# VHH binders against q2ydc9, part 37

Target 1, 344 residues: q2ydc9
Amino acid sequence: MASESAGPAELGFVEAAPSWRLRSEQFPSKVGGRPAWLSAAGLPGPPELACPLCGRPMAFLLQVYAPLPGRADAFHRCLFLFCCRTPPCCCGLRVFRNQLPRQNDFYSYEPPSEDPPSETGESVYLHLKSGAHLCRVCGCSGPKRCSRCHKAHYCSKEHQSLDWRLGHKQACAQTDNLDNIVPDHNFLFPEFEIVIETEDEIMPEVVERDDESEIIGTMGEAHEEELESMAKHESKEDRIFRKFKTKISLEPEQILRYGRGIAPLWISGENTPKEKDIPDCPCGAKRLFEFQVMPQLLNYLKADRLGRSVDWGVLAIFTCAESCKLGIGYTEEFVWKQDITDAA
Key: E = the ipSAE of ESMFold2; O = the ipSAE of OpenDDE; V2 = 0.75 times the mean of E and O plus 0.25 times the DockQ between their complexes.

## First folded at step 16 (VHH; framework vhh_7b18_3)

Design bb4 (at its last look DockQ between E and O 0.80; V2 from the best seeds 0.77)
Fold by ESMFold2, look of step 16:
Structure bb4 (fold): chain B 344 residues (1-344), chain A 124 residues (1-124)
Amino acid sequence: as target 1 above (344 residues)
Amino acid sequence: QVQLVETGGGLVQPGGSLRLSCAASGFTFSSYTMGWARQVPGKGLEWVSYIRSGDSTYYQSSVKGRFTISRDNAKSTVYLQMNSLKPEDTAVYYCARWYKRGFGTTLDHAFDYWGQGTQVTVSS
């Protein structure tokens, strides 16, 4: 019945990397900073990147580079995950897929060059090859323009006001090099590369045991059956969490698990989706599991700067089984948040 | 047109050494990662080693310490020095150009051009 045998998982780990390695033409998997957009056209607009729960602009959390082997229209393929980091919400999530053939209008047919650029400064890139402008605060589509200088762009009035308060009021009088003077708005997550390792050599096959226990019908064993029933209830929660811990034990720093069509690794038996909870793609195809974000990522997000409000057990991303092309640009996919059960 | 031509395969005894060469043409060799993969009889294709444009080297665990990858950018050539050879190293060895590894990537996507291969046989 189950399709857990879709292949081994691949694991993601964070590493520090120079900024040039995380630019769009390097096709990075990365955490934090600004998105390294794949297609420079058809970006999600401000309404698509507003938190679905509170309406405020979301922060880019991570992207994964996930080509689809054998698919010419998905030679390049990337998934972009955004989260609300604004208290008290911190719960909203959205995820987008974009894909390109190898021959495209944005990138060379040749592999990404390994040569560092001759100028490797830590400047921000707020203007795409397509001519699209990006928000100075978040790096998302920025159609709103500062009415005074006509050079700074924003996704929203919220981010325009933030940038004004934190430095643009003074910098607005400068007509050049606005990208070199972008302040720290305390909005972006810290930036890291995601490095890939395969799990298949460290994942022994574990047979999931049912909660059934043998029942022995003597009176002394009736008391033992009552104790076993209490242990059975406690053992069920322990078993699920133990399976989670056992699965990650040899590589405990993993922040991501990837595998199209494999079963997610849940942290508990609670707050998991049923089939009806996962919407079909608008093209009519089912969505299948593609990757999950592990709670270990939270350790890298600088909780002090976040006010300790962003939290999850796992985030599970589900994508169109056909990896379809609906219209032009970025296609919204589905993310399920498994909340942490019972903190203390 | 990208071309990769391997040479240097052959028959050697266990414990022996062999040096593979791969002449590359049709691209700016010094800007890209190059690698070696092998197809072992009865097994699938597996990666062996790769070398970045900055000369950082990487090896699968079964060959680490025995094999050495190197490159000569002036000659557009990548090498694989194979020492302490074992019968299990018997395979067709391919030179390949690295494209990019992503999640879910097969080896034939991570490497975009392959040579014809050279046979290495380790037998008493």
Scores: ipSAE 0.710, ipTM 0.830, lowest interface PAE 0.5, mean pLDDT 83
Fold by OpenDDE, look of step 16:
Structure bb4 (fold): chain B 344 residues (1-344), chain A 124 residues (1-124)
Amino acid sequence: as target 1 above (344 residues)
Amino acid sequence: QVQLVETGGGLVQPGGSLRLSCAASGFTFSSYTMGWARQVPGKGLEWVSYIRSGDSTYYQSSVKGRFTISRDNAKSTVYLQMNSLKPEDTAVYYCARWYKRGFGTTLDHAFDYWGQGTQVTVSS
């Protein structure tokens, strides 16, 4: 079975961008902030966005805009990755997929305008165009509302309490200013645009070592090379890690590798998923690798400030091979977390 | 209706220069990123350069330092100045309106409207 040469991966890099570029209408790939939801309908609710381990609200980590060429129903397609930020857990991960045709109820058929909006105000959208209310803290579905002002919405009691402590208590009595000023709850990750670059196939310059040197290999040196090769028994783990390092070294700031159906770049041979470890899509199709999040992203998330912080070696995202549309809403996909084994 | 009309193609010797022009109509030109792509005979479409609404420019690695993209919003025209042309630059060059770049997308998704193309031939 010829190892199908993993096609060139696309790489993602983080860049600072104005907030308007990271809005839904711009179909952004982005890190942190609030989710730029694709469909305004069928948002994942608080139960779906709760950490599967601790049950607390997860934070939006990143979204990847990844349309499917030739799929009219997936002209717009986005994957949303969430992670738990709640110590001591910080381990919960969920990923959701949403897709829309080019002609849809939410967006223009025309390309997004690159003109900055006239409204310079960092207006936090607290509701979608559909009228769906968003949580003031996390930007996710907010079915709960403040019992006093009835204007502030929340995904959970936890976020309601957080907002109450950090300023809503004072603002709640002042009904006129509630909509425009959301305090920093220190819940959202720093916001960046993900910029796409193609991994240049660095064709290994086959240094044609014209070493025509007639190595009259005397019998004795073959034993030392075998002994050195035996001594250099690079553990399978070392080999995997070397490969990982080599690939990263070419573009050290990469935070994402994208390649639908290619093999992921693992950091370790440990805790690597087998095919059986990847659950099939509820539609019956297999899930395939689509992209991975690199450990370099952690540097941008300023996760170090928070004690037991979010940590990973690699996050591998697997999506339905058919990119099926299960219902009207967001479809949950699969995330595999590979941790960095301290054994190095 | 969106229209893109390329001009300026032709035959040129290696090391020569050409300037392509693309006249755009049917949309608010200044609000959109415009780009050039090329198709080499027997090969797929490849992007060459694009220029954002704010005049930020991007180039494929193979043309960096040799090609310059520019735009005149008043004329609704995008230009591609091609210097130091090589035989490898021989292709049909297409002007295109930018849509959006996504992961895993082909040029079909990156651009939504294309001109008819102009032939550029670099030969001795």
Scores: ipSAE 0.796, ipTM 0.903, lowest interface PAE 0.4, mean pLDDT 89
ESMFold2 (binder alone), look of step 16: mean pLDDT 80; pTM 0.811

Design bb5 (at its last look DockQ between E and O 0.84; V2 from the best seeds 0.69)
Fold by ESMFold2, look of step 16:
Structure bb5 (fold): chain B 344 residues (1-344), chain A 124 residues (1-124)
Amino acid sequence: as target 1 above (344 residues)
Amino acid sequence: QVQLVETGGGLVQPGGSLRLSCAASGFTFSSYAMGWARQVPGKGLEWVSYIRSGDHTEYQSSVKGRFTISRDNAKSTVYLQMNSLKPEDTAVYYCARYYKRGFGTKLDHAFDYWGQGTQVTVSS
């Protein structure tokens, strides 16, 4: 009897969506843009969102809306993945979990509204219901404030300088329009909705066979079987990669595979974690696999910049098996980066 | 108080058609997505279709092409046109208000209010 967590994966695909559908009160799964924070209180601060390798501010990559069935304290539940996109690093990753009951201080008990808000297209929400201010560049917690206008906020001096150069120096005198006039800093990834499909049940394997072998006696059959056996001893790496290719071939555009407790689909046998490589949650529980980001997502990250950019084979996210609540706000979880190219 | 009332069920021959209606009250109907689910005898509750604002619809694979969901916001009513009915479509059909689908979501989270159901029986 297989575990319920060993069932079919849910697949994620990118799709264009109007920006209002990707706001926090819509509980989106999305790629790029600014984070649609779940709890408006207790956001990770700039130190928690600095690249663990180079210390520079990370960019929001994606978030996943993933409620837990039967858990009142996780009626709403999101995972937020951040990556360093600053050359020469482009390697650091962090992931955070946040959850809320249905009755909470931030959102209506009613379902997300189908009514578009009155302002469309360019609305940028840089001030949360909790009173927290967001960085104009990245949408992360922005405790630093422009000393001239007192209205523009930043996570870091780097982002303050970037915004200053790209228009805030001139716009600072026009402080009433700051939220409506945020230039493209070439920092955020392109924004998409992630839509969900369930992976189809695997059909019986049908392998075409060239049945044109020469007439073979008993010895010929045994000899041919030995040759086929030797050919079937391809390297472990070749077999793992072929399994990857076969699994994705039914839905080749998938950018995400989700299933709490299922086995990850690795692209190679290299750089995969062992049990000791996945830290326990501070609450004492083990972390289990929850979802993976597929290399296909890279095709949707339009990098017109020169030089080094983000890259991966698979990103695998592991989360507390208990989905515990430690303190207030956001809980850091674990992400494993599988590369098959040269290590950076 | 949210109320959803289904009508239009009944007995139909294989290959026949039925149109289900769901009258909604107790909330601003046009502001929310709506859907249908069914309880198949000997099997659990399963999702059938939902409709958002405008032309946005989705269907379970087994009914796609045969069933059509629609809505009339002026009448606060959602419909399910069921064509080419098969014996395996026999079920109690429920109208439901859509909440949100996420990864790992169960049906009782994806829909938050349910009607009392209407029986559809497809047999010779």
Scores: ipSAE 0.736, ipTM 0.852, lowest interface PAE 0.5, mean pLDDT 83
Fold by OpenDDE, look of step 16:
Structure bb5 (fold): chain B 344 residues (1-344), chain A 124 residues (1-124)
Amino acid sequence: as target 1 above (344 residues)
Amino acid sequence: QVQLVETGGGLVQPGGSLRLSCAASGFTFSSYAMGWARQVPGKGLEWVSYIRSGDHTEYQSSVKGRFTISRDNAKSTVYLQMNSLKPEDTAVYYCARYYKRGFGTKLDHAFDYWGQGTQVTVSS
């Protein structure tokens, strides 16, 4: 099987965008805010979106719109990454995949309109077109409702309590204005569009070392080169990190690298997954690398304000090689977290 | 029916300029993004540029600073001004209606309707 020369990675960058461009109908790749859900049916519920470590609701981190060419069932395809923001945990990660054919019940067959909607109001959608209720705090499935107004929905008691403290208590009695004003709960990450660029294949300048220099290597210099080579025993770790730095230096603001089936760019040789560490998809197919989130994203998340903040070296996302449809809903994929080893 | 008709291709010397035009019909032109792709002989289709609403434009790295995409909504026409042309720019250029660019997408996902293409040859 010829190793299909893994084409150049696609790079993601963050840019500010109007909120309407980051809605579901626009099929966005985005960071932060509320998830722009693809299918309005079969959303992951509160249990699926709970941190696997602490059990608390996770925050939406980003979504990647990544259709599969030649796959009619994956004309629309999106990956949703969630992370735990709850101290002291801040370690939980989950990723979900959803896909739709071009002809579907939720979206037009035609491309998204470039016309801004007439409703300029930052209207937070608290429900999907399907009528599914969304949590006022996180924008995820909200099966719980306020017992007083019955209009406010929540994914959890935690988010209900949070919203109650931050303004819902006052608004709850004022039935007419509940739908339009969602307070800032300081739960959502800052929202950005992810814009895509192709990584320029920097052809390694083959420094054609015209090694025509007749190394009349006198015996003495061989020892210094061996000593320099021994002194330059760049640890495997150093080599990996150098490679990482070199790749990043070309586009230092990159927050995402995409390449389905390519090798991820690791920041360290430590805590690198082996094939056995990547669980197979429940369908029986292997999971392949699809994209990674770079540490640069942390700079945009303003995570420093929160004590034990979300932190990673690299987040590598692995998805079903077959991009299978497991049921009607969102399929959970696999995230590998590589931490930055503090060089002691 | 959506129709896209490219014009303006031809033979040009290195360093020369061409302006491609694409007349669009069969849809509300102003409501959609438009773009250009090209196919180099023996290679696949590659994205060149697209223009969304307003002044939002994007370019492939290889054409940045040399090519300019623009549109006239009143004429339902998208343009590609190509300056400082290089032999490497030799290709069939296709006008296309922009759908959505995503990660890992081929042009069939980025664009949904294509013109017949116009030949651009850059040769001394």
Scores: ipSAE 0.533, ipTM 0.805, lowest interface PAE 0.9, mean pLDDT 87
ESMFold2 (binder alone), look of step 16: mean pLDDT 80; pTM 0.819

Design bb6 (at its last look DockQ between E and O 0.47; V2 from the best seeds 0.49)
Fold by ESMFold2, look of step 16:
Structure bb6 (fold): chain B 344 residues (1-344), chain A 124 residues (1-124)
Amino acid sequence: as target 1 above (344 residues)
Amino acid sequence: QVQLVETGGGLVQPGGSLRLSCAASGFTFSSYHMGWARQVPGKGLEWVSYIRSGDSTYYQSSVKGRFTISRDNAKSTVYLQMNSLKPEDTAVYYCARYYKRGFGTTLDHAFDYWGQGTQVTVSS
């Protein structure tokens, strides 16, 4: 996959935010929690959100709000990434795109208010305007319901059983407002806002980096590790990883890099896709790179407390070059997982 | 009506300082992010700094360490303290209300209301 000279990447960073900023009407980019669905109709069903490897329900990982300014049918546009966090699998990934025109049945034509709403409650919103019910555990489409109370909905028997054990058994008998009584199922990732900054292009070119150090003010510390690597005859893969670290060094906390059509920043030369590995969109268009999830995100997920946990070098998301519209529904896109190659 | 009025521009020597002010009206100021952008002669509009409603601050790398953005919610005013000014800082500076929601948006999508601008000239 070759890229043209595109504009600079936009970088994403984790930031704490109050819950109201992460609701659907605010069009958030966010990590964790439940999905803030864009279209309230045509949600992916339980089969589409089952892990493609092990079949169990996947957890929402993140969403990216990424409108296409020149496209009336994509005035609102969001990408939703899901991952399997269930040991021993922890490997499955799926990503979905949804888009809406500015005039739509779900959201105001005007930009969202930045004023906190009058009723900032702790309630979890589990029923969409479309009539769709959401799973109490994961926030995905929940067509199953508790036969006892007829108020709690679930995507699967697994999540119904989990909610039952963790409090619904007692709450089912005791209250008419179950949305305020949703326990911590230890299933959702921690919730954060993703804040955007544009990457600066101040770093020297590679040629300048290879030049003799005249102490030009940006390389005050000796590059002992680089010199040691050269003396040890560093492999090509080790050099690629060093370049990765150098590229991110000015903004080391970035968890996401966004740019439709830019080249991905790979952590190594291994486990990268060839063009044939990126399926075309069903509409016939090629898929192009849109964003990557950086390994730094893992620090915020509490992933390693699972025993065996999710991990990656990078996740690279590729989407239809035409950003085609398939009605109101969510369109599956493609995600490539670059595994970390440390010990083969 | 939303109005943003900048003051504090002028002519200054290299190495000098200026403090820009932006008086805001027509909206609940404390609930919105605010920012500064500049039109450098011969170049397009570029962002300079912004401050979120929660007071987190962000800067373009060329001004980081020299410029400081701040806000006073009681006065509905955002400020830009500009120190160690350089000739390349010469521009019309605009106050704007921040509206950048999402990735891949242009600067126009980042800010939804703009002031009239104030000229800053750094020379001789």
Scores: ipSAE 0.330, ipTM 0.698, lowest interface PAE 1.5, mean pLDDT 80
Fold by OpenDDE, look of step 16:
Structure bb6 (fold): chain B 344 residues (1-344), chain A 124 residues (1-124)
Amino acid sequence: as target 1 above (344 residues)
Amino acid sequence: QVQLVETGGGLVQPGGSLRLSCAASGFTFSSYHMGWARQVPGKGLEWVSYIRSGDSTYYQSSVKGRFTISRDNAKSTVYLQMNSLKPEDTAVYYCARYYKRGFGTTLDHAFDYWGQGTQVTVSS
């Protein structure tokens, strides 16, 4: 089986961007903020976006716009990654895939305008064009509504309570201004655009060491080299970590590595998934590696606040090899979390 | 209908210059990014340069400092000034309208409309 030379990975970097660039109509790859939902129909509901461990609402972490060339049904394709921010859990992860053909009910057939919209107002969209209501706190599906004003929507009682405490109580009585001012609930991650770059195959300059040096090595030096080689028995773990460091060192600010079907770049040999650990898609197809989130992203998320914060070594995302359309909505894919082993 | 028509290709000696033009029609030109790609026979399509609607320019490393992309919105035309041409620059050059770049996308997806191309040959 010829190791298909895994094509160069694409790298993601975070950059500040105006909010309009990070809207759904722009098909963004982005970190933080509210999800820029692709399809306005079939959004994952509160149960799907609840942490599988603690049951609390997850926060939107990032989305990756990753169309499939040659797939008409995946002209637009986006992956949405969510994480639990609720201490002490902070471990829940879910990823969802959505795709649309070029011709669809939500977006123009034509490319999005690159011109800034005339309306400079940071208007938080509290509903989709489809009329679907979004949670004021997290920007996800909000089937619950405020019993008083009936205008504020929420994904959960938790988010409703949060919003109530942080200003909705006051605003609720003033019905005219509710739509324009969403307080900072300190729930959303900082928002960035993910910029794509191609990883330059730095061909290791094979330093052709012309070691034509005739090692007339006397018998005694062979033992020291064996001892040094034995002493340099870089543990498999060390080798893996070295490789990881080497790759990162070339582009230290990378927050994402993308390559559908390539091997992920692991930080450790521990807790690396085997094929059997990756569940097949419900359609029957295998899931393949598509992209990974690097630990560098944590630096941008300002997650270092005092408590058990969101933490990972690598998040590897595996998606259906067929990019199947399961139903009308968002399809859940698979995330593998590799933690940083404190053993270093 | 969106149309892109390239002109200005030809035969030039090494060190010479050419100016490619791409006339665009069928869309609001000023609102979109435009770019140039080239294809060497037997090789894949490679990006050369693109210009955003706000006149920000980007170049492939191999052409940086030698090529200049510009646009005239009034004429709905994008230009590629190619200076200090090298034999390695020999290719069919295509004008393209930008759509959207995504992960894992090919150039044909990132750009939704292409011209027919113009041959540039750099030879002594």
Scores: ipSAE 0.674, ipTM 0.892, lowest interface PAE 0.4, mean pLDDT 88
ESMFold2 (binder alone), look of step 16: mean pLDDT 81; pTM 0.823

## First folded at step 17 (VHH; framework vhh_7b18_3)

Design cc1 (at its last look DockQ between E and O 0.63; V2 from the best seeds 0.75)
Fold by ESMFold2, look of step 17:
Structure cc1 (fold): chain B 344 residues (1-344), chain A 124 residues (1-124)
Amino acid sequence: as target 1 above (344 residues)
Amino acid sequence: QVQLVETGGGLVQPGGSLRLSCAASGFTFSSYTMGWARQVPGKGLEWVSYITSGGSTYYQSSVKGRFTISRDNAKSTVYLQMNSLKPEDTAVYYCARYYKRGFGTTLDHAFDYWGQGTQVTVSS
């Protein structure tokens, strides 16, 4: 299943960031919060963001800013990953690609300014410049609206009911600052920036000895003869997992590995796709591996708050090899979930 | 229209110094990271140094300790002070404006406007 065009990965790490840096016009790679939509037109609608397994609204998990060098119609390019976090399901996933030329109807041709804006960072932006309204709970397309105030929008009855119970009932009567005051629905994941390091540029100068010692100490307690005996009788599955651990050892906090066309780094030999498991793009092109989400991300999601929570070994994202542009909207791509098995 | 104009190149002996300047116009200079890259004959473009809008500086390992980047926002100008020059520093030096780094890009793709360059020759 390995790609023939494999090269060094770029690694993603979470980092706290002020909210203005995670707005759409900054073209962020980010985890959690509400999506920073790229094109303000043609958003996926509620049916496209319903869990493919249980039908309930999915939560935004992360987006990756991934322009294609030399490609004018993908000067801006972003991938948006959504997951079901609603028990008992917590399993469904969908991923969407959107791209824009540099000259477009939504953003300045100029680079994102490095100046913090004068505005408060506490407000929630639920109305796109295209005229599209966003769900107060999830930040996805919200075509339903409150029939009383006509100002609050929702993707679904479920989210409307949730917002009503958690504060909109009172806020609806007042109508001031509705978009600026949104309660914690306990639905969105915590928000972080994803920062990039190239695997071959990573220097161990900032690696803490305790983290490195813990990794090395775990592997180093075996005697030389014990290690040789283990290697002689090592199963294929044990070898795959050890390769995974070895490959990530210098930067164990990586939450994402990116490289269009590189080989995925699987955590085990089980639950991996064969070529036929990866559907072609509707345009006819094959799909290529583009990035994977690492299990380390789970530590940042506070998912245990729900009792049953999201879980994975690896999420592998595959996208159209042509990065095709059909129409003005978001194009669904393919995500493979590699689960961690207890049967190994 | 964005313009970047490099000056200050020339011929210098090994161990000598040069100061490059890049005059910028057509954009709000103080809001953006600016940088220097060089094209060594027979090689690709390589980054040299960059300076953020807030004044933080970064250097490629081969020039760290010898080169100093600075900026003057009032003059919309970025500078590269080049000391202890070596023959391998011979290149055309380009000033560039940062756009945005994403996954799958190189630093060369992260910069959107480039000057025409100024020749630096370290010989004899």
Scores: ipSAE 0.716, ipTM 0.833, lowest interface PAE 0.5, mean pLDDT 83
Fold by OpenDDE, look of step 17:
Structure cc1 (fold): chain B 344 residues (1-344), chain A 124 residues (1-124)
Amino acid sequence: as target 1 above (344 residues)
Amino acid sequence: QVQLVETGGGLVQPGGSLRLSCAASGFTFSSYTMGWARQVPGKGLEWVSYITSGGSTYYQSSVKGRFTISRDNAKSTVYLQMNSLKPEDTAVYYCARYYKRGFGTTLDHAFDYWGQGTQVTVSS
């Protein structure tokens, strides 16, 4: 199988966008806020969206719209990444994949409208077309409901309590306005659109040095880099980090690198996954690298305001090579977290 | 039925100009982003330019400053003015209706309807 020359990585950047562009019907790639769920059916439940370490509800971090060309069943495809924001844990990560054919029960066959909706009301949709209720706090499945108003739904007692303290107590008595004003619970990350750019191969301007000197063989360039690396007593780690920095320096605001089946850009030689560290998909297929989240995203998340905040060097997402459809719902994929080793 | 019909292709000398037209039918033209792509024989599709429903224009770096995309909603037509043509611009040019771009998507996925194409040849 010829290694299809992995095309250049696609880069993701964050931009401010109107809320309507970040709705499900727009098939957004986005950071923060509430998930723009793809399928309205088979949403991951509270147990699936709980932190595997501390058991607390996870926060939506980002979603990537990544259809698979030539796959009718994955005409629409989206990956949803969640992270734990609960101190002291802040380490839990989960990623889910969902996909739909072009013809489906939830969306028009036609392209999304590029026109802003006439209804300027920032109405937080707390229910899906399927009738599924969403948590007022996190926008995830909300099977619990307020015992008083029976209109507010929650994923957990924790989010129910949070909402109660932050405004639902007052709103609950005013049955007519419950749907319009969702308080900021400081649970959600800031919301941005992820804009796609192609990594322009900065072809090094081959300064055609006219030097006529004879095509002595290709063996020399590999030796010079090795010789320079040897001369600089640069550790393997330093080399990896340098490479990382060099690539980032070209586009310093990049928050995401996408390339299905390409090699991830690691920040360190430490805590790099081996093939054996990537679990196979339950369907039996291998998981392949699809995209990574860069540390630059942390700057946009304003994570510093929260004590022990979410932190990573690189988040690498691995997905089923077959993009299989396991059941009617969202399929969990695999996230590898590479931490920034404090150079001691 | 959605139809896109390209016209205006031909043979031109280096440094010359051509104007491509794409007549669209079968959908509400004004509501859609339209684009141009080109394909060199033996190579893949390359995006050239697109114009949003709102009139925002985007260009590939290789054609920036030389090509201009425009649209006439009343005529349901998108245009590509190509100036300062180079031999490297020789390709079949396709008009396409934009659907949605995602990560890892090819042009044929990002655009859902395509014309038959028009040949542009830049030669001395």
Scores: ipSAE 0.851, ipTM 0.914, lowest interface PAE 0.4, mean pLDDT 89
ESMFold2 (binder alone), look of step 17: mean pLDDT 82; pTM 0.826

